# Designs tried in a protein design chat: VH-VL binders against b0r6t4. Part 20

Target 1, 212 residues: b0r6t4
Amino acid sequence: MARFGVDEAGKGPVLGSMFAAAVAGDPAAVPDGVADSKRLSADRRAELDDRVRASMRVGVAEVPVDRIDDPETDMNTLTVAAQADALGRVVADGMAGYVDAGDVNEQRFGRRVANRVAADVAVTAEHGADDEYDLVAAASIVAKVARDAHVDALAAAFDADIGSGYPSDSTTREFLAAYVREHGELPECARASWQTSRDALGAAEQSALDEF
Below, E stands for the ipSAE of ESMFold2; O stands for the ipSAE of OpenDDE; V2 stands for 0.75 times the mean of E and O plus 0.25 times the DockQ between their complexes.

## First folded at step 6 (VH-VL; framework fv_oberotatug)

Design s40 (at its last look DockQ between E and O 0.16; V2 from the best seeds 0.00; counts 0 for: pae O 2.7 > 2, placed apart)
Fold by ESMFold2-Fast, scan of step 6:
Structure s40 (fold): chain C 212 residues (1-212), chain A 124 residues (1-124), chain B 107 residues (1-107)
Amino acid sequence: as target 1 above (212 residues)
Amino acid sequence: EVQLVESGGGLVKPGGSLRLSCAASGFTFSDAWMSWVRQAPGKGLEWVGRIKSKYDGETTDYAAPVQGRFTISRDDSKNTLYLQMNSLKTEDTAVYYCTTGYRYDDSGYYFDYWGQGTLVTVSS
Amino acid sequence: DVQMTQSPSSLSASVGDRVTITCRASQGISSALSWYQQRPGKAPNLLIYDASSLESGVPSRFSGSGSGTDFTLTISTLQPEDFATYYCQQANSFPLTFGQGTKVEIK
């Protein structure tokens, strides 16, 4: 019996896009090892992503930096929209499944996702759904692989090691600081609304004033 | 199973300082906008301030009576919200509630979950 | 600041009664209004958001209406657990502001 799972990756980075992924199919067809996603290397995630795509339907949606920085929206609303977009690519009327909740209120989040999907689907949203449901864990891996590829492409475009893109990553902080020092502005891949971006701009401005 | 538990309230003299904490559980704290709302004994509700999620820039906003005296912060690694209160006045005496805030684009901003509250008494 | 005024400040009612509480904003706030219930000695809880949307888990006897400056909360058939103080709140502009409250008392 076909069911679905949905999750996202990349909500917290200061650099780059966020991705949502949906996986639909027989839960029994989910490859072994998917449920241990927190311990997986990027190479192992890529291997599992290939196996998931070979046996199940997969949809991916990207939320670009300019949409994330739009003051007229918020990350919760963007997550609902991205999950619904990804899910809409793989479902048919009458399907049911689970999504990782991006809202404090699980029921509200699930209803918002379902209402945005053209197909008539039953969505159950739960916090930590990737720990409970193999299809959600599979979706988590797909979303992380999409994010990994995006970060690799950014690193290539800037000809620099940008790290993971997360503010907690010292490589990411050094890339951002160095770019702002050299160019006087944020790189296009930086989320300007993030405090980390504002801090980098402030530090560079202070240095420029001190030189004058 | 969403729970918000405030602590740190007590008796403090005018001009003193106090730090309130709010321990959150049952949801992904880092995704939530958080606010403090207070209620003086026998009186109505008064919004104190809010902090957005890390994913929305972690920016803060305050009501005029507390601007410059109170600071809201969060530690997502501990699922904890803080309210640092400085230069306390007798009119700051109130039960302080920790709340989650919810926004649906710009169509509404409301408080969907509330803690039990912690009493702050400012008196000589 | 947007001032929120509730009417009445208090009312007495019996179980089974229809209760209506009003809230008036000092300027237009579109539909950016929420209603909260606070039982004695308890924290507030959300009933209605965006003027007319019922929060999950809230009984259907509660309903909200209005837009702009005039809003109403209606309890169609008052139950014993509904004796509480009710607050409106605007979210159109900062600072966020609440009404002074309406106390619904027995009889």
Scores: ipSAE 0.401, ipTM 0.773, lowest interface PAE 3.8, mean pLDDT 90
Fold by OpenDDE, look of step 7:
Structure s40 (fold): chain C 212 residues (1-212), chain A 124 residues (1-124), chain B 107 residues (1-107)
Amino acid sequence: as target 1 above (212 residues)
Amino acid sequence: EVQLVESGGGLVKPGGSLRLSCAASGFTFSDAWMSWVRQAPGKGLEWVGRIKSKYDGETTDYAAPVQGRFTISRDDSKNTLYLQMNSLKTEDTAVYYCTTGYRYDDSGYYFDYWGQGTLVTVSS
Amino acid sequence: DVQMTQSPSSLSASVGDRVTITCRASQGISSALSWYQQRPGKAPNLLIYDASSLESGVPSRFSGSGSGTDFTLTISTLQPEDFATYYCQQANSFPLTFGQGTKVEIK
């Protein structure tokens, strides 16, 4: 019986989109090495991504910055929607599988994902599912590779090192600070609703005031 | 099942100190943002402070009335949240709840799970 | 700080009644508004988030509406277990703030 795994990447960053991925197929057909994805290099992940895409059904959903910044949404709901969207692309009635829980309440999360999928599927959400289920690990790799490619594209567009895009990344913070200082506004790839973005804007404003 | 269990409450004199604990289970504690919310007897709810996950820098924020006196910390290896309360005042008398956060964005959030609360009484 | 003002502070109702509670924010908070129920001697429970989204496990008789500054919690048909105090909370700005509460009492 065909099963599926679902995960997401890029929930926390201040820069760029969030991605969800779904992988459907025979768990036994998952390429070797996928289970150890958390220790893989970016290049190795890319290789495994190609292998997964070649042997499994893969769906990817992107949540762009403007959607993330929509005041009518929240990150949990967007995570659910993204996973459901990715999953809906690869499943059919009667399928069952696991999703990485993006909520404190994994049962609630699973139910919410299932409710957004048109097909009648059985969704089980678990914390750390990517460590336990190969299809979820595969989905994690696909999501991560998609996210990494997205960040690389952004870096290229700005011709700058933007870091990982996460708030804890000093390179990302420096990029934002510099950009705001230079342009007086956030870059389009910045999640404006993030505190990190607001802090960058605030710092620039204060600096401008101090010059007077 | 998500569970939050507060402990450490009791009677303390003004100027004294007290440390509250919150034992968490049923979810990946290390990924969760945690907050303390308090409620004075017969009064409403008041947000006390928050600590983010280690992934998000484990930064803390506090309400103005407790700023400089209270410290929130966490031990992910023990799935435990702490509230160190120093220089306690009579107005700090309240039931203290530990809560998880339903993320709205990278700062704002709702409180989707609550402990049973622990009573702190500050009295001379 | 964003001040949340609930109305009324208390109300008396009977089982089967339609109950409406309002919450007003001192400034625009978009849809970053939640409602909590607190029964006597118990911890609060999340009912509604994002102004109108029903939390899992919450009966459908509860509903939320509003955006910007004015919000409403509605109980379509009050049940015995609904006699409690209700709080709104804004998640738009720090510090996070609650309304003063609305006590729903039995008539």
Scores: ipSAE 0.056, ipTM 0.630, lowest interface PAE 2.7, mean pLDDT 91
Fold by ESMFold2, look of step 7:
Structure s40 (fold): chain C 212 residues (1-212), chain A 124 residues (1-124), chain B 107 residues (1-107)
Amino acid sequence: as target 1 above (212 residues)
Amino acid sequence: EVQLVESGGGLVKPGGSLRLSCAASGFTFSDAWMSWVRQAPGKGLEWVGRIKSKYDGETTDYAAPVQGRFTISRDDSKNTLYLQMNSLKTEDTAVYYCTTGYRYDDSGYYFDYWGQGTLVTVSS
Amino acid sequence: DVQMTQSPSSLSASVGDRVTITCRASQGISSALSWYQQRPGKAPNLLIYDASSLESGVPSRFSGSGSGTDFTLTISTLQPEDFATYYCQQANSFPLTFGQGTKVEIK
């Protein structure tokens, strides 16, 4: 019986895109080991991603920084749109499945995702769905691997170690500070609406005043 | 099951301060926009302010009567919303409700889950 | 600020009655209106959002209609648990504002 799972990765980083992933197919075809996804090394996640893509249908949607920073949007709405986009690439009429809820109201989140998908699908949204459903856990792995690859591409593009892209990563904060000091502006991969980005701009401005 | 539990209400003199807490459970707190709504005894509902999630900038908005005196904050690691109330006035006497809010860009801003409220009495 | 005016301010009704409450906005708010029920001594509960959409778990005897400035909440067959105060709230612009309330009392 063909079913689906949907999840996202990269809500919290100050650098780069958020990704949603959908995995569809026979639940029996889900590779062993997806349920342990939160304890996996990056290499192990990449191996599982390869296996998921070999046995399942996979859709991925990217939400870039310029959409995240758009003042006319919010993260809940962007998550709905990204999950629906990823799901729409793999789903057919009559399919049912689970998505990880990005809203306080699970039923509202599920309806919003379903309404954005052209196929007639039954979406059940639950908080922590990646802990309960193997297809959602598989989607979580795919989204995280897509995010990992995106971060690697950013590091290559800037010819720099940018860390994980998360505000808590000192390498990420050091990259931001150095870039703003050198160029007088945020790198285009930085989410300007994040407090971490504002702090980097403020710190560089103060340092310039101190040196004048 | 979504639950919101307020605490910290009590009796305080005008000019005093009080901090309210709202413990949240049954949902991913870090995704939520949170609000405070108050109700003076025997009166209607009045929006106090809101705080966005950190993914939307964690910015705050306040109703005019409380601007500059009240501060909304959140601790996502404790799933807790706070209301710091300074320079309290007798007209701040009310039951204070913790609420979740959503949809201000699509269908407006609604309060879908509410706590049971905590009473703040400001009296000399 | 958008002022919200409810009518009536109070009404008495019997179980089984059809109840209609109106809400008028001082300026156009499209469909950005919600309705809440507050039982005595309890917190409000969301009934209707987006003027006419029923919140999950709310009984189908509740319905909402209207757009622009004039909105209606209808209870088709009043039940004992429906004796409460009802508030409308405009969600179109800040500051968010509520109507003054309509108290539905047992006759």
Scores: ipSAE 0.512, ipTM 0.820, lowest interface PAE 2.6, mean pLDDT 91
ESMFold2 (binder alone), look of step 7: mean pLDDT 91; pTM 0.937

Design s41
Fold by ESMFold2-Fast, scan of step 6:
Structure s41 (fold): chain C 212 residues (1-212), chain A 123 residues (1-123), chain B 107 residues (1-107)
Amino acid sequence: as target 1 above (212 residues)
Amino acid sequence: EVQLVESGGGLVKPGGSLRLSCAASGFRFSDAWMSWVRQAPGKGLEWVGRIKSKYDGETTDYAAPVQGRFTISRDDSKNTLYLQMNSLKTEDTAVYYCTTEYYDDSGYPFDYWGQGTLVTVSS
Amino acid sequence: DVQMTQSPSSLSASVGDRVTITCRASQGISSALSWYQQRPGKAPNLLIYDASSLESGVPSRFSGSGSGTDFTLTISTLQPEDFATYYCQQANSFPLTFGQGTKVEIK
């Protein structure tokens, strides 16, 4: 019987941390509505997060920008570590469950996550597991809510509208450009290894040269 | 099921250009590091180059024989990998394979391969 | 560049035989070595990674061993589908390099 689900949120943003979440418990206890996690508003996700936490065990792990930018690691390894850290907070020996695969090879990803967890657990990794398994869908919501709160905290700390943090968001790009123009460097919340960050630095440097 | 399908191969004259495509399905393409590996007729395997995921900086690395002539790029919205080949030489004649590259602490390089596309460079 | 040299370049064997192929790196590569099988007209497929780890779905008759500069691939009981060319590959240093290949032919 599957008793846990694991997923992550925030791989693609140029700003801020990535989060992994694990949800453990009886699949029958998963609140109605979690299956639509991709179509939910932030407010609805927060409501479901509260319900999940009230009825199930929840673990969250954060991957900060400094770790994401570390040239000695890679996103797949960071995702394995974050999922294992989140899962380790909620599981007991003998439990089995599903995780959303962050690797092309599903079985290898699942083995790596399981091997990093101290408890003896059986992990089945699948691409798009949040579309198939309610516990993974619940974990997806928890991870997204943690990411939402993180973005809100960054906006407050920088006293600015930073948008979603994704490169496709014009508000995020405008924030990066304005910050680099004013300070001559990336904000601490920016992933420096991202192409978007390199582009922002290059544009600001070229603009300064053109002024002369 | 993981699938990689190459296209764009063909006959081209020395000095010409070709663009190869690799359509990926069955996995989250944006998470994957991708490589091109080639094999000249009757010869062994030769690594051409690699592109990391967007999350790992989307940087590229190339083998010396193709450096400055070939460019690897990716379009995550279309799950497609590209190889732009310029200033082609007869020595570039080969079957070109699209591969996924897995590199973590284990040193595991190429786990999935496409069926290949033939590029022939001749007058 | 790390040069990978395989031996033998070819061998003849019969179904049921034990086959051993060796691969030598020109410098230390720790355990960062993979083995591939390529049947005529087909794409390569991964057999072994990290010198000794069997890829999922690969029959247990295949095994790998070694570290540093000397590595071996062993097929304990050769089957008809095993007549193919085998390649080693290092992932310790860029550029990534393959051995020249070992062709396993029917005796």
Scores: ipSAE 0.434, ipTM 0.791, lowest interface PAE 3.1, mean pLDDT 90

Design s42
Fold by ESMFold2-Fast, scan of step 6:
Structure s42 (fold): chain C 212 residues (1-212), chain A 123 residues (1-123), chain B 107 residues (1-107)
Amino acid sequence: as target 1 above (212 residues)
Amino acid sequence: EVQLVESGGGLVKPGGSLRLSCAASGFKFSDAWMSWVRQAPGKGLEWVGRIKSKYDGETTDYAAPVQGRFTISRDDSKNTLYLQMNSLKTEDTAVYYCTTEYYDDSGYPFDYWGQGTLVTVSS
Amino acid sequence: DVQMTQSPSSLSASVGDRVTITCRASQGISSALSWYQQRPGKAPNLLIYDASSLESGVPSRFSGSGSGTDFTLTISTLQPEDFATYYCQQANSFPLTFGQGTKVEIK
């Protein structure tokens, strides 16, 4: 019987950390609304996160920007490590469950996650596992709530509207451009290896040249 | 069951204006990011712009070809999304789809689509 | 802007065939890629998001893979209702952009 689910949030943003979350417990104890609603506001996610935490074990792992930008690692390896870290906080020997696969090869991804967990667990990795398994859907919500809180904290720290942190968000792009124009460098929360960050630096450099 | 129904399309002259509406039902409209996507006859899909949920500040984003000419707004009390199109050009001729945007992944994906409404800009 | 290029632009296939469609981004977009199906005269439908996640209600014969700049949509056993145009779309960079489409036609 599956007793845990694992997922992550924040792989694609140019700003901030990525988070993985693991939820362990009886699948029947997963709160109503976790699997049913795809369009949860941040407030509804926070409510569901509270309910999940009240009835189940929850573990969260953060992958900071410095680690994401490390040229000696890659996103698949970071996702494996984060999922294993989150899972290790909630599992006991003999448990089995599902994780959302971050690699095209589901079996390889699952083996890598299991191998990094000290407890003896059986991990089944599947693409889109959050659509199939309530425990993974619960983990998805927890990871998104952690990411939401992180983005809110960054906005407060920079005293600015930073948007969602995704490059497709014009507010995020405007924040990056304004920061680079003012400081001549990326904010610490920006993933320097992202093309959006390189574009912001290049645009500022070109603007400086055009004024000569 | 999620439903999105566009209306307001029609024939307009270059330089004219049109307002499109999208009536939403079957989900918490106030919680959803909403987008407009268009498709010129026989051509591919082109993103027009979006409006965030009330919780996320109702801020708007626009593709460069429509920036300054189009305005997206929403009325959560009526579960309705709007696209105000001004200074219309022949290049704006397209079927306009309203769509929800899955905000948990911020700008990704467009998971529900309306049937579309045709806007024809010609003399 | 991130340019999305699909290959092929069209293909002819028979029911039961394995169909593969490729999408290339002009710059890295992580896994922020979705695939849509548009049947003639209909609105697009989401098939795949986050490069490989199957949308609820979509048949398991559809699968997606890839990351960075190269992405693939696979239909393992083509069915009559799968004759349609398929679009990839990136959401990593502003503005949001679609591929030009791949039309899957009956042979």
Scores: ipSAE 0.244, ipTM 0.706, lowest interface PAE 5.1, mean pLDDT 88

Design s43
Fold by ESMFold2-Fast, scan of step 6:
Structure s43 (fold): chain C 212 residues (1-212), chain A 123 residues (1-123), chain B 107 residues (1-107)
Amino acid sequence: as target 1 above (212 residues)
Amino acid sequence: EVQLVESGGGLVKPGGSLRLSCAASGFIFSDAWMSWVRQAPGKGLEWVGRIKSKYDGETTDYAAPVQGRFTISRDDSKNTLYLQMNSLKTEDTAVYYCTTEYYDDSGYPFDYWGQGTLVTVSS
Amino acid sequence: DVQMTQSPSSLSASVGDRVTITCRASQGISSALSWYQQRPGKAPNLLIYDASSLESGVPSRFSGSGSGTDFTLTISTLQPEDFATYYCQQANSFPLTFGQGTKVEIK
């Protein structure tokens, strides 16, 4: 009876995709250092990701910006779908494990994830599961590394420092404001439904009106 | 065990300068984003500014009230964070806390705090 | 700037009570909300992050809920050490901003 852990990264950024990851295997095989991941740089997370992948089964699912901005869905539903997609890549019938809850109601979230997985699995969802369960902590690292690689690829594609992608990051806000000022529209990597994106568009429009 | 210890606080006259230090231990300092948060006597918490990790370019962000007067820096070889405060005003009187930020979906919550050091700006 | 408004500003409670504190953001902040506890004369400590995730080492009697603009911190069974000031903080938008605080006092 193997166990699994599932988590996601990138729900809050104004730029880029969200990722979910699932890690399946023997909890005793989780590499040392995974539980202490809270303050690790992207380089150190990548090192741990390599070690997790060497010893465990790993599945990753991406939620692109277009899906995040789709008014026909919501973030809870997208998180459930991404976690189920990632989990479905690594599990077999009869497995049980833990997922980081993306909804206030832990039991509802866990049930929704389990119902979307073709294999017969037992899912227990808890807030802060990455602090309690090594397999969830491992999944958290994998999801963060996938997000880090995605952000690096975006920076390269735009030939600019885009920061972390989070609205509280001044580099991210400067990139977004500069892009809107230069192009008159949001970059394709920006989540248009985010308040930060609306603010950037509004500021550019106000500047144009003020010069009239 | 994570520990943050602030020092350098004291009495200073308006227009004066003061440098605060924060000695960090129990984590990989060079990987961490670090912030300063202040609290005026009997008042609430106010974010002052941050400095990113070496990996993220050591860029700094400041709240509007301190922009141009305060400078945050770090010395990773000494595991120490600094706050250089210039052109001090009476409204800068506060306990100054050193805090860590960690990456997650909420952005960067302040998960570890030092004990604080009191800065009093008075004539 | 995102304004964070807490209610009530203070409350009186007895050991064993269920205490609820609310925090309202002036604009949507998704789940980018943290709660801090500050005991008299002490530094703040993190209780809840990402609106509902309990920080490691924090007692299970603390819980958080909400998203968007309306958030709640609940203490299910108040203990003597819980008489403190509580702050919410948003990390969705620059600059990072705190609520004004809610003081939980002995009844």
Scores: ipSAE 0.413, ipTM 0.780, lowest interface PAE 3.8, mean pLDDT 89

Design s44
Fold by ESMFold2-Fast, scan of step 6:
Structure s44 (fold): chain C 212 residues (1-212), chain A 123 residues (1-123), chain B 107 residues (1-107)
Amino acid sequence: as target 1 above (212 residues)
Amino acid sequence: EVQLVESGGGLVKPGGSLRLSCAASGFTFRDAWMSWVRQAPGKGLEWVGRIKSKYDGETTDYAAPVQGRFTISRDDSKNTLYLQMNSLKTEDTAVYYCTTEYYDDSGYPFDYWGQGTLVTVSS
Amino acid sequence: DVQMTQSPSSLSASVGDRVTITCRASQGISSALSWYQQRPGKAPNLLIYDASSLESGVPSRFSGSGSGTDFTLTISTLQPEDFATYYCQQANSFPLTFGQGTKVEIK
């Protein structure tokens, strides 16, 4: 019987941290609504996060921007580490469960996560695990709520609307462009290795040249 | 059940204008990001533009071919999305789909689609 | 703009076949890729998002994989209702762009 689920949020944004979450407990105790749909508003996610935390064990791990930008690592390795860190906070020897696969090879990903957890656990990694397993769906919500709170905190810290943090979001691109224009450098929350960050720097340099 | 119903398509001459409407039901429209995607007859899909929820600033984004000519707006009291199309060109001939755009961790999939409305720009 | 190239542009298959469609991005898009199915005369529907996440209600015979620039959609056991055109789409970079489509036809 599966007793835990693990997922992550925030791999694709140009702004901010990535988060992983693990939820452990009886699958029958997962709150109603968690498995109904993955398209929940931020408010509904927050409500479900509260319910999950009230009835289940929850672990969260954060991968900050400086680790994401580290050329000595890669996103798959960071995802494995974050999932293992989150899972290690809630798991006990002999438990089995599912994790959402972070790379193309499901078995390799699952083995890497399990090997990084101190407890002796059986990990089954699957693509789309959050569609199949209520505990993974719960973990997905927890990770997304952690990411939502992080983005809200960044917006407050920069006293600006930063949007979602995703490159396709015009508000995020406008925030980056305005910040680089004013300060001559990327904001601390920006992932410098992202093409969107490099584009923002390049555009500001071109604008300065055109002024002449 | 989620439903998106487009209307307002038809035949128009180059340089003309049309306003498309998309009536939404079965979800909380005011919270949703909405997009328009078009498909020329026998061709592939092309993203036209989006509008965010009022809570997220109600800002709009447009693809380069329509920038300055098309305007996306919404009326949350009527659960309706609009596409105002000005200075129409023959290249704008397409079926126009209204879509919801799900904000998530790694992109913005178009999770619900209307049936589409055909716009033909021809002299 | 990020150019999305699908292979093949069309293929012929029989019910029960394993079908693989590939999509290549002209630059890295992380996992910000979705797959859509469009049956003749119908609107597209979402199959896969975030490269590998199966949309609710989509049959488990559909799966997605990949990261960065190379992505794959697999249909493990083709059914009659799967004869359709499939599109990939990236959301990592503005503007949002689609592949040209892959038509899966009856052999």
Scores: ipSAE 0.318, ipTM 0.731, lowest interface PAE 4.2, mean pLDDT 89

Design s45
Fold by ESMFold2-Fast, scan of step 6:
Structure s45 (fold): chain C 212 residues (1-212), chain A 123 residues (1-123), chain B 107 residues (1-107)
Amino acid sequence: as target 1 above (212 residues)
Amino acid sequence: EVQLVESGGGLVKPGGSLRLSCAASGFTFSDSWMSWVRQAPGKGLEWVGRIKSKYDGETTDYAAPVQGRFTISRDDSKNTLYLQMNSLKTEDTAVYYCTTEYYDDSGYPFDYWGQGTLVTVSS
Amino acid sequence: DVQMTQSPSSLSASVGDRVTITCRASQGISSALSWYQQRPGKAPNLLIYDASSLESGVPSRFSGSGSGTDFTLTISTLQPEDFATYYCQQANSFPLTFGQGTKVEIK
């Protein structure tokens, strides 16, 4: 029987950290409503996160911007490490479970996660595992709530509306452009290796040239 | 369960105006980002614009071809999305689809679609 | 704008065939790619999101793969209801953009 689920949130944003979460326990203890969480507001996700934490073991791992931008690693490796770190906080030898695959090769991803966990665990990685397995859906909610709180904290720290942090979000792009225009550099919360960040820097340089 | 029903399409002359409506049911409309996507006869899909949820400030984004001419709005009390189209051009002729835009950490798929409403701009 | 190019633009196939459609982005989009199916005279429907995640209710014969700039949609055993046009779409960069479509026609 599967006794854990793992997922991550925040791989795609240009702003902020990525988070992985692991949920371990009896699948029957997963709260009602977890599978229906797809369109819930941040407040409702936070409520479900509280219920998951009340009935199950939860582990969270953060991947900060500096690690995401490290040229000596890659996103797949960081995702494996974050999932393994989160899972390692909640598991014991002999447990088996499911993780949401962060690599096109599901088997390779699962083996890499398992190999980074000190406990002897059986990991099955599948794309879209949060749609199939309640424990992974619970982990998805936990990771999203951690990401939501992080984005709120960044907005407060920069005293600005930063939007979702995603490049397709106009609020996020406006924040990034305004910051680069005022400071001549990316905000510390921006992933410098993202094309959106490079584009923002290039646009500011071009605007400066246009005023010669 | 989830339904999106567009209305307001029709024939209009170049330079005219038209307002499309999209009636939503089966989900919490106020929590959802909403988009309009169009498809010219025999052509592919083109994103028109979006409006964020009430909790994200109801801000709007538009594709360059419609910027300044089209306005997206929502009335959460009626679970209805609107597209106000002004200064219509022949190249705006298309079937217009109302879509939900699922905000997800892995992307922004358009997970629910209405049946579409045809707008024909012709003299 | 990120340009999405699909290959082929059309193909002819028979029920039971394995069908592969590719999508190429003009710049890196990570895994922020979705695949849609549009049957003649109908609205599009979501098949795949995040490059490889199968949407709920979609048959398992559909699968997606890829990351960065190169993506693939595979239909392992084509069924009569699969004769349709397929579109890829990126959500990594503003504005959101679609591929030109791939029409899967009956042989």
Scores: ipSAE 0.448, ipTM 0.787, lowest interface PAE 3.4, mean pLDDT 89

